# VH-VL binders against o27280: the designs that were tried, part 402

Target 1, 266 residues: o27280
Amino acid sequence: MDSMNVPEVLEIKRIVEESESVKTFIFSWDFRREVRPGQFVMVWDFRDEKPMSVSLIDPVRSEIGISIRRVGEFTDRVHGLSEGDLLGIRGPYGRGFELMGRDILLVGGGIGMAPLAALADEATARGMRVDALVAARTADELLFLDRLEAAGVNISTCTDDGSCGFKGFAHERLLTLEENHDMAAVCGPEPMMFQVMRILDERDVPAQLSLERYMKCAVGICGQCCLDDTGFRVCAEGPVFWSQELSRVREFGRYRRDPAGRRVPW
Short names: E, the ipSAE of ESMFold2; O, the ipSAE of OpenDDE; V2, 0.75 times the mean of E and O plus 0.25 times the DockQ between their complexes.

## First folded at step 17 (VH-VL)

Design cc4 (framework fv_cemiplimab; at its last look DockQ between E and O 0.94; V2 from the best seeds 0.87)
Fold by OpenDDE, look of step 17:
Formats: sequence, structure tokens, C-alpha cells
Structure cc4 (fold): chain C 266 residues (1-266), chain A 118 residues (1-118), chain B 107 residues (1-107)
Amino acid sequence: as target 1 above (266 residues)
Amino acid sequence: EVQLLESGGVLVQPGGSLRLSCAASGFTFSDYGMTWVRQAPGKGLEWVSSISGSGEWIYFADSVKGRFTISRDNSKNTLYLQMNSLKGEDTAVYYCTRGDYSYPFDYWGQGTLVTVSS
Amino acid sequence: DIQMTQSPSSLSASVGDSITITCRASRKIGNYLNWYQQKPGKAPNLLIYEASTLQSGVPSRFSGSGSGTDFTLTIRTLQPEDFATYYCQQSLSTPYTFGPGTVVDFR
């Protein structure tokens, strides 16, 4: 067994309540093991295991953060944990984001902001200009706004119900923004990402998109995260993909696979 | 063969409500997003609303936001358009079409006429 | 919103002619442009999607070209069944918008 594939039992150092449904769990991390924004870890609560994006990378404090939305039984259990409790963490896995240029646009929806928040920290630390379009259904679901602001990110918000910022969807708001960027990073629901990607493509902005799909092994073996019709494995070739790559993926934005491998529409 | 059949178009008073239905056959209904497009008499085509395969992702034209609701029953292969607070300018033939943000509108029904008049 | 225009609004042609219809978007829309044909009293039919891809079952005499803001639908060797109204539609973003249509009638 590869040492990277063995879960390390870590103590929850801190818990940050990001919203009513999202918590960030912070762990001490040995940065001899490199971790990049866009990569994910497998979180093991000693009963089940789920992939979670790394949302915080702090080499100064020697900490990482994992943001988890309460959406099911596993996440319910995890959300019931307290500081000092233990979780199994293995990874990191997958391809992370690549930063390029001087001006970067982040487009995130809901929990999709998790990896983008980590990317924002790195980008700003590098002296990049960072614009972030943060989308959510409602104002109370907007994530990491204070954190992004503190990092010097220029934030634009949009909500489905108009409770904060632009009333509408991310792709609609994006059309109203005229600024050019050297690259974009996108993460959120695939229908959002699909439409955002088209706009970025039209603008000739290189874009990276992070997919959130069902993963089981995280090491490219089980194939449950394979994408039609390329056969890309989200855990191995992704979860971060270039728009050119996803343009070849017929499945992207159209359907996904459930744990049984059945097609499920968006 | 893909078939879409709209129904429910009738004469209604301004402020009234009406629900249109679209029965789909000849394809796996849930695999596709669906769209309503309307055409006023002697006028062009106007996008009204789209709904994803699962029904979770819904989009509306500004002209109908807050008044219209789009839904689907995948078990019945049926698309719906609930129209409330109808106005004269809502008078049109309403077409059901297969497609959404991810597909062009490749199949259309024959439409159903909705007339809003006092 | 993205506004779509078409030119001409109407044209007369004869069987066997080659005709061209132009569609313009108020902003760049890449290749996210579809063409539809509608005959009187009938539902629209998809002819071309993504500016230049011919829909299955559509005769090869139909072709689409263009990108950005300017698009063209060409019908070569016009057939009797081609006399109809043609609409362009942008699919870049909601709200999806159609051109006003071009009526192609007999000369």
C-alpha cells in the first residue's frame, strides 16, 4: 500500500462555521506533503469515506482546511463532530489549479467556492489581481466573502433570489462584467459551469473548471468517476480540467453517474 | 420517433390562470432539458422558460418571471407550464421543444394557442 | 440581453436560386447560434446548430457560417418546400433570444 493511500488519523483543530450548512474543518498538516488548490482529500469518519476539496492551505500555521456541506448521512455525522475529534484523511489527490497571468477571475457557486477560496489565497499571495464572482441561491448560502475580502479579492455576488448582489445566475452576471482576465477558475454546479464556460470561451479567456463527481477510490482504479465519452477520470485527470478538455466531454453539464453508475440528469 | 404534443391552450381572462401540458414520446424524457417557446399571432419566436432533465435547474424570461412556473413529471413524460396573472401580451401559440442550455431546440410540438382577452 | 437582428426581413426567390440570410447579434456570441425554419401554421424545425452544424435529416443545400456577431444561412438550389420563415437564435446565454425572422417567398 502506497503511504499516500493510507488514511492519517488527524485531530480536528478548529471548526469554522461558514454558513448554516457549511463548516470548515481545520487540521494540522505536514507540508512536506504538498497540497495544491483544486486538489481533494478523502475524508473518513471510520464508517464511510467521501472526497472533499481543500479550501484552506496555510503553510504559516501548518494547517489545511476542508469545507463540507451538510447534504447527507455522512456529512451529517461529520457536522456533529467537535474540535478535538478525529477524522481520517488520505491524499491529497487529483490535479489542482494552475495559475497563470496577472489577472484571474474566479467563478464559484455554492460549495464550489471551497477550492476557489484556496486558489484565491495563493493568487493574491503571488500578487495577482483576483476578481471573484460568488454565486448562491440565497444570500445566506454565499461562502467565504469575508475571507476573500480580507485577502484583497474583488468580489461580485449574485443570488437566484436577488437577496444579495445581482439577481440571477452566475453566467448572466458574468455577461454584464466587461473586464478581461488572463485566466479563469470555475467551480460549482455543472449547469452553471457549462454556461460560464461558454461565455469564457467566447471571450477567449483560458478557463479551468473543477468537477465534483461521485468518487470512490480516488486513485483512478474503480472508474466510477469516468466521464463520457473521453473516459477521463475526475479523480486522476481532474478534478480540475481545462475548458478544452471538457469541451470534448459529452457528459459534462448534461448528466452524471450515481453510485450505481446510472445516468442521472442535471 | 420523437413526438411532443401540447395541450391546455384556451381563452382566459386577464389575471386568469392556465396550465399547459406537453406529452413527450419517442425518447428518454429525463435525459433532456425541455423548453417552452411562444409566438404571438403574426410575430416572431420568444423563449419563455427552460427546465433541466431533473427539474432542478429552471430559467425564465423576464417577461414571465414571478408569474409562470415550469415543471415536469418524468414518470409521465410530461412537461408543464403553469401560467398565472395572465396578460394580453401572453396571447400566443405556446410550443414545447426539446432542449435547454446544453442542447439546441431540435424537436418541437405543434403548439397550443393561449388567448388572453377580456 | 443579447439582441438579434436579421436581414433581409423578406426576400423573393425562384426555385433553383441560391439565397443568403444574415443574422447579427448585439454582442459576440461565438458560434452559439442556431437556425430554424418555420412554415405557416407549423412548428419551427431546427436546421443548423452551433452556427454551422447541419441538423440530422436536413438537406445539404442548407449551410450555416459565421462567428462572433455575424452569421449567415445559405440555401443553395432553393426547393419549393424551402419557402418559409427562417429564424436565428443565440444560445450563449439566457434569456435566449431569436431574430425577428426572414420570410422567403416565391418571386
Scores: ipSAE 0.934, ipTM 0.965, lowest interface PAE 0.5, mean pLDDT 96
Fold by ESMFold2, look of step 17:
Structure cc4 (fold): chain C 266 residues (1-266), chain A 118 residues (1-118), chain B 107 residues (1-107)
Amino acid sequence: as target 1 above (266 residues)
Amino acid sequence: EVQLLESGGVLVQPGGSLRLSCAASGFTFSDYGMTWVRQAPGKGLEWVSSISGSGEWIYFADSVKGRFTISRDNSKNTLYLQMNSLKGEDTAVYYCTRGDYSYPFDYWGQGTLVTVSS
Amino acid sequence: DIQMTQSPSSLSASVGDSITITCRASRKIGNYLNWYQQKPGKAPNLLIYEASTLQSGVPSRFSGSGSGTDFTLTIRTLQPEDFATYYCQQSLSTPYTFGPGTVVDFR
């Protein structure tokens, strides 16, 4: 059977341009390797390897989609690829989102909507009521709106510059939205997630939040993705954590550590 | 030994501009978000603006949005407030304080007085 | 915006008294409430954050309690240096708002 720890070289089947800076790369996938929303894969371009969230999980077509924002050398190289080109993929890794109840709130910022789009598909397929708050800096960076709408998701938007929807931050918009949900799933910039978590805590809404940290091994042995205070490894015990788990983590929302172990502020 | 020292408060005409500075010492400046809070004569405290440790996460009170800009220079341990299109309502003592969305406002400077009068 | 109110607006007290100041938010704010002290002509000082956690270096005669919308600051065995104005402030969300203040005067 396929090994989760060894990259499998796969052909890019299709590329979807989600925005000027975000592309979704679609691969054929053998679903004997189960994939859950919130898990990630390591994408290998034969030179370097980076973790990427799964944004599409389609067992009917035997496909997965990986959404990648262009932000540096690795992602620039991957964005330059075409259908038919090859990438290595190992995984999936990590703890995904767990659905509960009947009513779920999704709060996504920028590329953080990628794993939430996958979760929205699963939640609507289970017959759950799904509300989504989709945030970005500008209107042209709002992701997956058509897909969410087609799935029957109730969408609210906000943009930092006010170019679409509520002008302001996700936590400010959230204060004006319905307060009763059985759970929430949150993914995006960590300052956004911190402020959203405060509001969800006040509402007593169980929340799962997906963190990003530097990763090297992705299987929990190197220690590069550890969180201060708890020793949680983002690649193994996360990337999805319950808000109760994060409440014990002093660094959440305040800083992260670079590969050299230096404190880097948000 | 945290110290915050504001400067730049003067008398200005309505419609004018002014830049305030806050020099920080006694802590790792870039580890902390920073905030401006103002107090009009005889009145209470009003939050004006906050900026995160990296300088990338910025928040404003509605009363100053579009007129004020907050910035920081982590290499010089200095916080700034650029104030444009000043109004009489902006007359206040402006305090520099340490904190943002993630920290309470735990250390404060002595304040600098801005007076907007014709 | 989350509106903050305080009661009383002012009070007179003697050294050794125990006093209580009340703060109310216009919506539930959990425990995301801070208390500050400001003496005339001086900058504010943080006393309490997260409703009840005493800031380092603040005397133990200060305490805070409450959650949701109703909060109290208590000063036990009032000292001469405690005559000041006290402000509450919500930290749930921007814009961060302060209460109007409570003036504690020496009788």
Scores: ipSAE 0.773, ipTM 0.898, lowest interface PAE 1.4, mean pLDDT 91
ESMFold2 (binder alone), look of step 17: mean pLDDT 93; pTM 0.946

Design cc5 (framework fv_cemiplimab; at its last fold request DockQ between E and O 0.93; V2 from the best seeds 0.89)
Fold by ESMFold2, fold request of step 19:
Structure cc5 (fold): chain C 266 residues (1-266), chain A 118 residues (1-118), chain B 107 residues (1-107)
Amino acid sequence: as target 1 above (266 residues)
Amino acid sequence: EVQLLESGGVLVQPGGSLRLSCAASGFTFSDYGMTWVRQAPGKGLEWVSSISGSGEWIYFADSVKGRFTISRDNSKNTLYLQMNSLKGEDTAVYYCTRGDYSYPFDYWGQGTLVTVSS
Amino acid sequence: DIQMTQSPSSLSASVGDSITITCRASRKISNYLNWYQQKPGKAPNLLIYEASTLQSGVPSRFSGSGSGTDFTLTIRTLQPEDFATYYCQQTLSTPYTFGPGTVVDFR
């Protein structure tokens, strides 16, 4: 059995409090198992297992970071852990982002900035010009601003309540931004991504969007992460898709399916 | 057969409040976002507010932000518009329509008339 | 806000005519444009979405074209039931702005 297909039990090396609701858990990592921005891992707390985005990829320090938002019982338990405590990690899984050109736009909503922060590090290391639109409901939920600034990223913000930056939604702010990008990478709530994709399509900007679906096996066998119409498996052909791939998927932005196969609206 | 039926339109004094309802049938209500569009007498159409199928994603026109709220009860197949601090310029026929950011407005109710005057 | 204009504001036509109505957006909106028909005292009715896709049940004498900023609704072989007001609507972004309408009257 491949050791990447069973959880490896790792010690939490450091915990960074990114916001009141988001923590980044940092682990030592053997980079013979390569990790790409946009890939995910399955995190096991010895009771349950959930997919989580990789937000830090640091081969120099041999570290990987996983950012987790507290949203339920599993994430509450993980947020209660301390440095030195253990978690199981299997992966990475899925298709990550591909960089192209010289100018990239990142559009992130909430915890969706996590994989984009990792991508920003790679893009700036390659000498790309990076603009980021960071969106949240309120100012205190804007993530990774200091890290992005330190990496040389040009940041625009928007908040639903107007407490920081543009008052409004990411797609509304995007209309007011420069249209001179070679590609975009988008991650966040799917209704945000749908509306952002529409604007990027109008600009003829190649876009990659990271989807979230319920996952069990994470290797494409169980069928829990399949998209209607195309049969794309989010854990295998995704989670990162090109916008033209998603244009063939009617469910994108409109609904998802629960483990029982029932349609669940956004 | 998709049916949308608005109710609650009445004469209201400026500064008053009013709640509109839209009863939906003939489709799975929670699968679709819903929208209010209004039309002042003799005027064109104005988008007012949209709400997603789950009720989690809500959008407003600038002219009504802070004064109107939109909600839905998926167990009752009903869309609501709560209108507060009403002004004369809010006088219009209010239409309930099926659609939001992700769907065109493909089915419309008959409308309910709201009149704001002294 | 994306401003929408329509031309003409009104026109007179006879049954059997072919007519065109134009719609212009204040910025490029790709094909994110819908057309609606409204008869007096009635609710609007969706005709066309995504600039050129006919809604189910709409007669084939209706067609839409355009992309970017300029769009056209064409009605071939005008019928008595087609005398109405026609609205375009952009769907690129909120607020979802409608055009001011084009009244098509019986001559």
Scores: ipSAE 0.802, ipTM 0.912, lowest interface PAE 1.1, mean pLDDT 91
Fold by OpenDDE, fold request of step 19:
Structure cc5 (fold): chain C 266 residues (1-266), chain A 118 residues (1-118), chain B 107 residues (1-107)
Amino acid sequence: as target 1 above (266 residues)
Amino acid sequence: EVQLLESGGVLVQPGGSLRLSCAASGFTFSDYGMTWVRQAPGKGLEWVSSISGSGEWIYFADSVKGRFTISRDNSKNTLYLQMNSLKGEDTAVYYCTRGDYSYPFDYWGQGTLVTVSS
Amino acid sequence: DIQMTQSPSSLSASVGDSITITCRASRKISNYLNWYQQKPGKAPNLLIYEASTLQSGVPSRFSGSGSGTDFTLTIRTLQPEDFATYYCQQTLSTPYTFGPGTVVDFR
């Protein structure tokens, strides 16, 4: 048995309130186990287990952070936890983001900014110029703005209701931005990512996009997270995919499958 | 065979309200986003609104934002367009079409005429 | 918004002719362009999507080409049923915009 696949029981060191619905749980981490932005861990609350992206990677403090949005029973339980409480963490799993070039564009929607925040930290540490387009339905749902700003990220915001920044969607805002980038990283709702991907494609900007699917094993065995036609396993070949890969994925931006394997439209 | 049938188009006064319906058949309705496109008499085509398969993702043209709402009932295979605060410039044939951000508009209904006039 | 233009606004042709309609976008839109045909009193029909892919059921005499800002629809050996108005549409971003249309009528 691979020790990586056995959940390690970790104490919640700190909890950061990111928004009304999002908390970041910080854990001590042994960095002998490497973790990359874009990878995910399986979080076990001793009742259920869910994949969560890593949103903070701090080798100096020997800490990682996991940002969790309150969306269901599992996350409700987790949000009820306090500092000092325990969670099981196994991983990390999946393919993370690859940094390339000097200028990077991050496009995130809602909780999708979680892995991108970690990526931003790495990129800035490498001396890259980082532009971030942060999207949300409303201003109060915009995540990590202060953190990104402190890191030296050039931030542009957009909200559906216009309560902050550009009024409209990320793909619309992106059209108005004329700066060149060597690569882009995208994470958020698939309808957003699908449309953003088209803009990036038009601009010939290499793009990586992080997908979310129902995962069970996280190790490419059960096939629950397989994408139709291609057979791509989100937990193994992803969750970060290149745009060229996703262009072959019929279901991307259109539907996903629930735990029963039924198609659920976006 | 894919079929789309619009209904509800009538004469209405400025400031009035109207709801259009589009009955879909011949395909799995929920698998596709749907779109309304309108055409003023003697004019070209204008995108009005799109809605994703689940109905959670909605897009509007600026010309109708705040006045129109789009919805769908997947159990009834029906698309709706609620039009409020109607203006003369809203006079057009309204087409229901299959497709959204992820699909071309590959099937169209025959349209329903909405006339806004005092 | 992305503006779409078409040329010509109208053209007259005869059965058997080959005609070309041009569509131009105000900015680059890659291959995110569709062509539609509309006959009087009828709904539009999709002819071409992604600039050059022929929709199922559409005769092979229809073809689309182009990328970036300039696109063309070609109808070879024009048939009587091809006399109609043709529209291009960009699908790069909302709002989706159509060209003003090109009327193809009898000479």
Scores: ipSAE 0.944, ipTM 0.969, lowest interface PAE 0.5, mean pLDDT 96
ESMFold2, look of step 17: ipSAE 0.794; ipTM 0.906
ESMFold2 (binder alone), look of step 17: mean pLDDT 93; pTM 0.947
OpenDDE, look of step 17: ipSAE 0.926; ipTM 0.959
ESMFold2, fold request of step 19: ipSAE 0.795, 0.801; ipTM 0.911, 0.912
ESMFold2 (binder alone), fold request of step 19: mean pLDDT 93, 93, 93; pTM 0.947, 0.946, 0.944
OpenDDE, fold request of step 19: ipSAE 0.944, 0.944; ipTM 0.970, 0.970

Design cc6 (framework fv_cemiplimab; at its last look DockQ between E and O 0.93; V2 from the best seeds 0.87)
Fold by ESMFold2, look of step 17:
Structure cc6 (fold): chain C 266 residues (1-266), chain A 118 residues (1-118), chain B 107 residues (1-107)
Amino acid sequence: as target 1 above (266 residues)
Amino acid sequence: EVQLLESGGVLVQPGGSLRLSCAASGFTFSDFGMTWVRQAPGKGLEWVSSISGSGEWIYFADSVKGRFTISRDNSKNTLYLQMNSLKGEDTAVYYCTRGDYSYPFDYWGQGTLVTVSS
Amino acid sequence: DIQMTQSPSSLSASVGDSITITCRASRKISNYLNWYQQKPGKAPNLLIYEASELQSGVPSRFSGSGSGTDFTLTIRTLQPEDFATYYCQQTLSTPYTFGPGTVVDFR
């Protein structure tokens, strides 16, 4: 399997506290191993290994950043680490976002803003006009706002509880926003992405959406990340899919499968 | 055979509270989102609230936000609607139906009547 | 909110007639539109989803068409059991608004 990699052990260079529940871990990175926004890495804490989004791609400083939300035992252990501690990193893997046109819309929910922040940096560096809809449950969980503003991104916000910006869900806010974009990039909870995709399809905006599924190998051989009926492997053909590809995926937005192959609802 | 049975509709005073239940059978309950739709006597249908299969994704009509709570117990195959601060305009037959943002409302209970009157 | 209107509000028809009911959305909703039938004292029944797809068990005399803002429900060869109220519903976004209904009565 020529595409499988052994984890490289790297020192945590810097930790950025993005919110109470999200930290960005920054590593030195040799960019002979190119990284594209929307690709992921497998993070190994010497006990377990999980896929994580790359949120910072900085070839000038030779750094990458990986944003991790605290949601369970693995991420609790990683959040307990300090600068100078070690993590294993293998990758990058998967298909990243493709930029097209001049005007891009980003729609991110929670930690889903992580790969979109990296994409925003690339899009603005290319001279594109970037609008971002940043969604979270509460104001304190809106991620990367200062970074996006500094990059010249036009930001709209929404929060479930109304503590900042529009009170409601991303798809509800989206209906009130300007409709003329050349493309959209979407990442967040899959129910959010499903509902956002409907609106973007109605607007005839080409959209790319980043899915998350259980992964073991990350290189396309174990079958754990396959999507029903299509056979798409999230780690190989994705994680970024065009909306046209997802329209053929029966499970998108409706359910996922656990490691034992059981249907699990959203 | 999919079956949905609502219960709990009674006469209640304005400002009061009431909990509706919907017992589900004939399908894997946790695989599906669920919805409450209401209909005032002689009037049309009004969507009230939806909840996803896991219970993690919850949506409300503006007219009931902050007053109503939707929940489910997947181990008991039961959907709930907790209604607080009831008003006269909440008087309606309340239907339990299967579906949410991702599915049409394909199976319905026969409804339970809630009357809010002094 | 996406407002839904229906026309006519009511109509009278005979068994064997063909009838058409119109539904209009206040914004484009692609094909995210369902139709329901409701008889007095009974729960609604799903007839059509995604504007034109017949629900399982619905007779082929029912059909739906349209996209964007304008949609129609057609019943060919009206049967006695078809006298009911018909509602459209948009599913593009929350709130999932219904039309006000069209009453189809026996003449």
Scores: ipSAE 0.777, ipTM 0.899, lowest interface PAE 1.2, mean pLDDT 91
Fold by OpenDDE, look of step 17:
Structure cc6 (fold): chain C 266 residues (1-266), chain A 118 residues (1-118), chain B 107 residues (1-107)
Amino acid sequence: as target 1 above (266 residues)
Amino acid sequence: EVQLLESGGVLVQPGGSLRLSCAASGFTFSDFGMTWVRQAPGKGLEWVSSISGSGEWIYFADSVKGRFTISRDNSKNTLYLQMNSLKGEDTAVYYCTRGDYSYPFDYWGQGTLVTVSS
Amino acid sequence: DIQMTQSPSSLSASVGDSITITCRASRKISNYLNWYQQKPGKAPNLLIYEASELQSGVPSRFSGSGSGTDFTLTIRTLQPEDFATYYCQQTLSTPYTFGPGTVVDFR
């Protein structure tokens, strides 16, 4: 048994190009180590380490997938890798999503769809009805549509520019949808999640939201991912939070902290 | 003390362009989203546009989409509203206010009058 | 879009009176409602946020209540400086919409 905190060097088994800026890296996985949708792993390219959500969980193929958006130096290097190359993976960490009820709504923005795609697979496998509101700036940035459709997910899309689906933001589209669900799972930019959460709250739909914050240790020690007021550690108490928990967090949707601990507005 | 001071409101011809400015002081400007609200003479309040602290998240009313642009310079503590293709219906006092999707509009400037007329 | 209405459109009252203004949303908006006061030739001032939370510096004679679609602003012991126009605003979703306003005049 490997230590949870020691990266395992894994070979990239397959790379899926999800969009111009997003790739999914697939690895063989020993499922004696359980992994849940909403959990994350620390990806190590032997220079730097970053947290990444698990976007694919396939026990049949004994594979997991990690979707990575090209946004900086680390991700740029990773995007330059090929099948057969090596990465260090440690984890999984954090609290994942909890499924409840029979009807579930997924609301995702951009790369936030990564953990939700994994959740969609689990939900559909359990025989749940899954509706997904997939949001992006433009049509070409919409993620996992074919995958979700193949899984039997009912998809609604919205784009900032109206190039696909509803023209507008996720919270605006959600407001136009009258159907309620037993629960909702949300992941994307915090300004989106903040506004979506209010609508779900108004509708009395239990909601779980996955935060994407800067993480360093992933084990709740360094405090870099602590949220103001509550002291919640995104890596330990999260990254998945219930809406009731986030309602206590002043920081949520209003600002974040950079690696130096300075406040950064959204 | 929080202060907001709008400027730039003048008489302009239909189809013309105008840029409004709002100078902020008394708080950390970048920590707050900012909003423009307008009020036609003798009428009620109308939300026009909001911008987050970083400027990355922008929202517009349908009535001004494609014509107006909101921006900010956090180094100058200044909010802007670029108005193009102005119409008579855009005639209003334009208020700068602190707040966005995450905060109520808790502080307002005195407003600046924009008149669009032939 | 969420439509906001107010009643009455205007009312006359005397100093010392207690008055109530009603705001209604076209759909449920939970407690995501703000109240503003505006005097002639002046900018609006925030009075109440989240339906019932009193803004700092606002006199306690102002109070807000309601949830869902119906909301009320109450001014107890009306003061001379309270004669103004009052607006409600929903903050559930963009576009943010205001009520048409209620004018409170001297009797």
Scores: ipSAE 0.925, ipTM 0.959, lowest interface PAE 0.5, mean pLDDT 96
ESMFold2 (binder alone), look of step 17: mean pLDDT 93; pTM 0.948

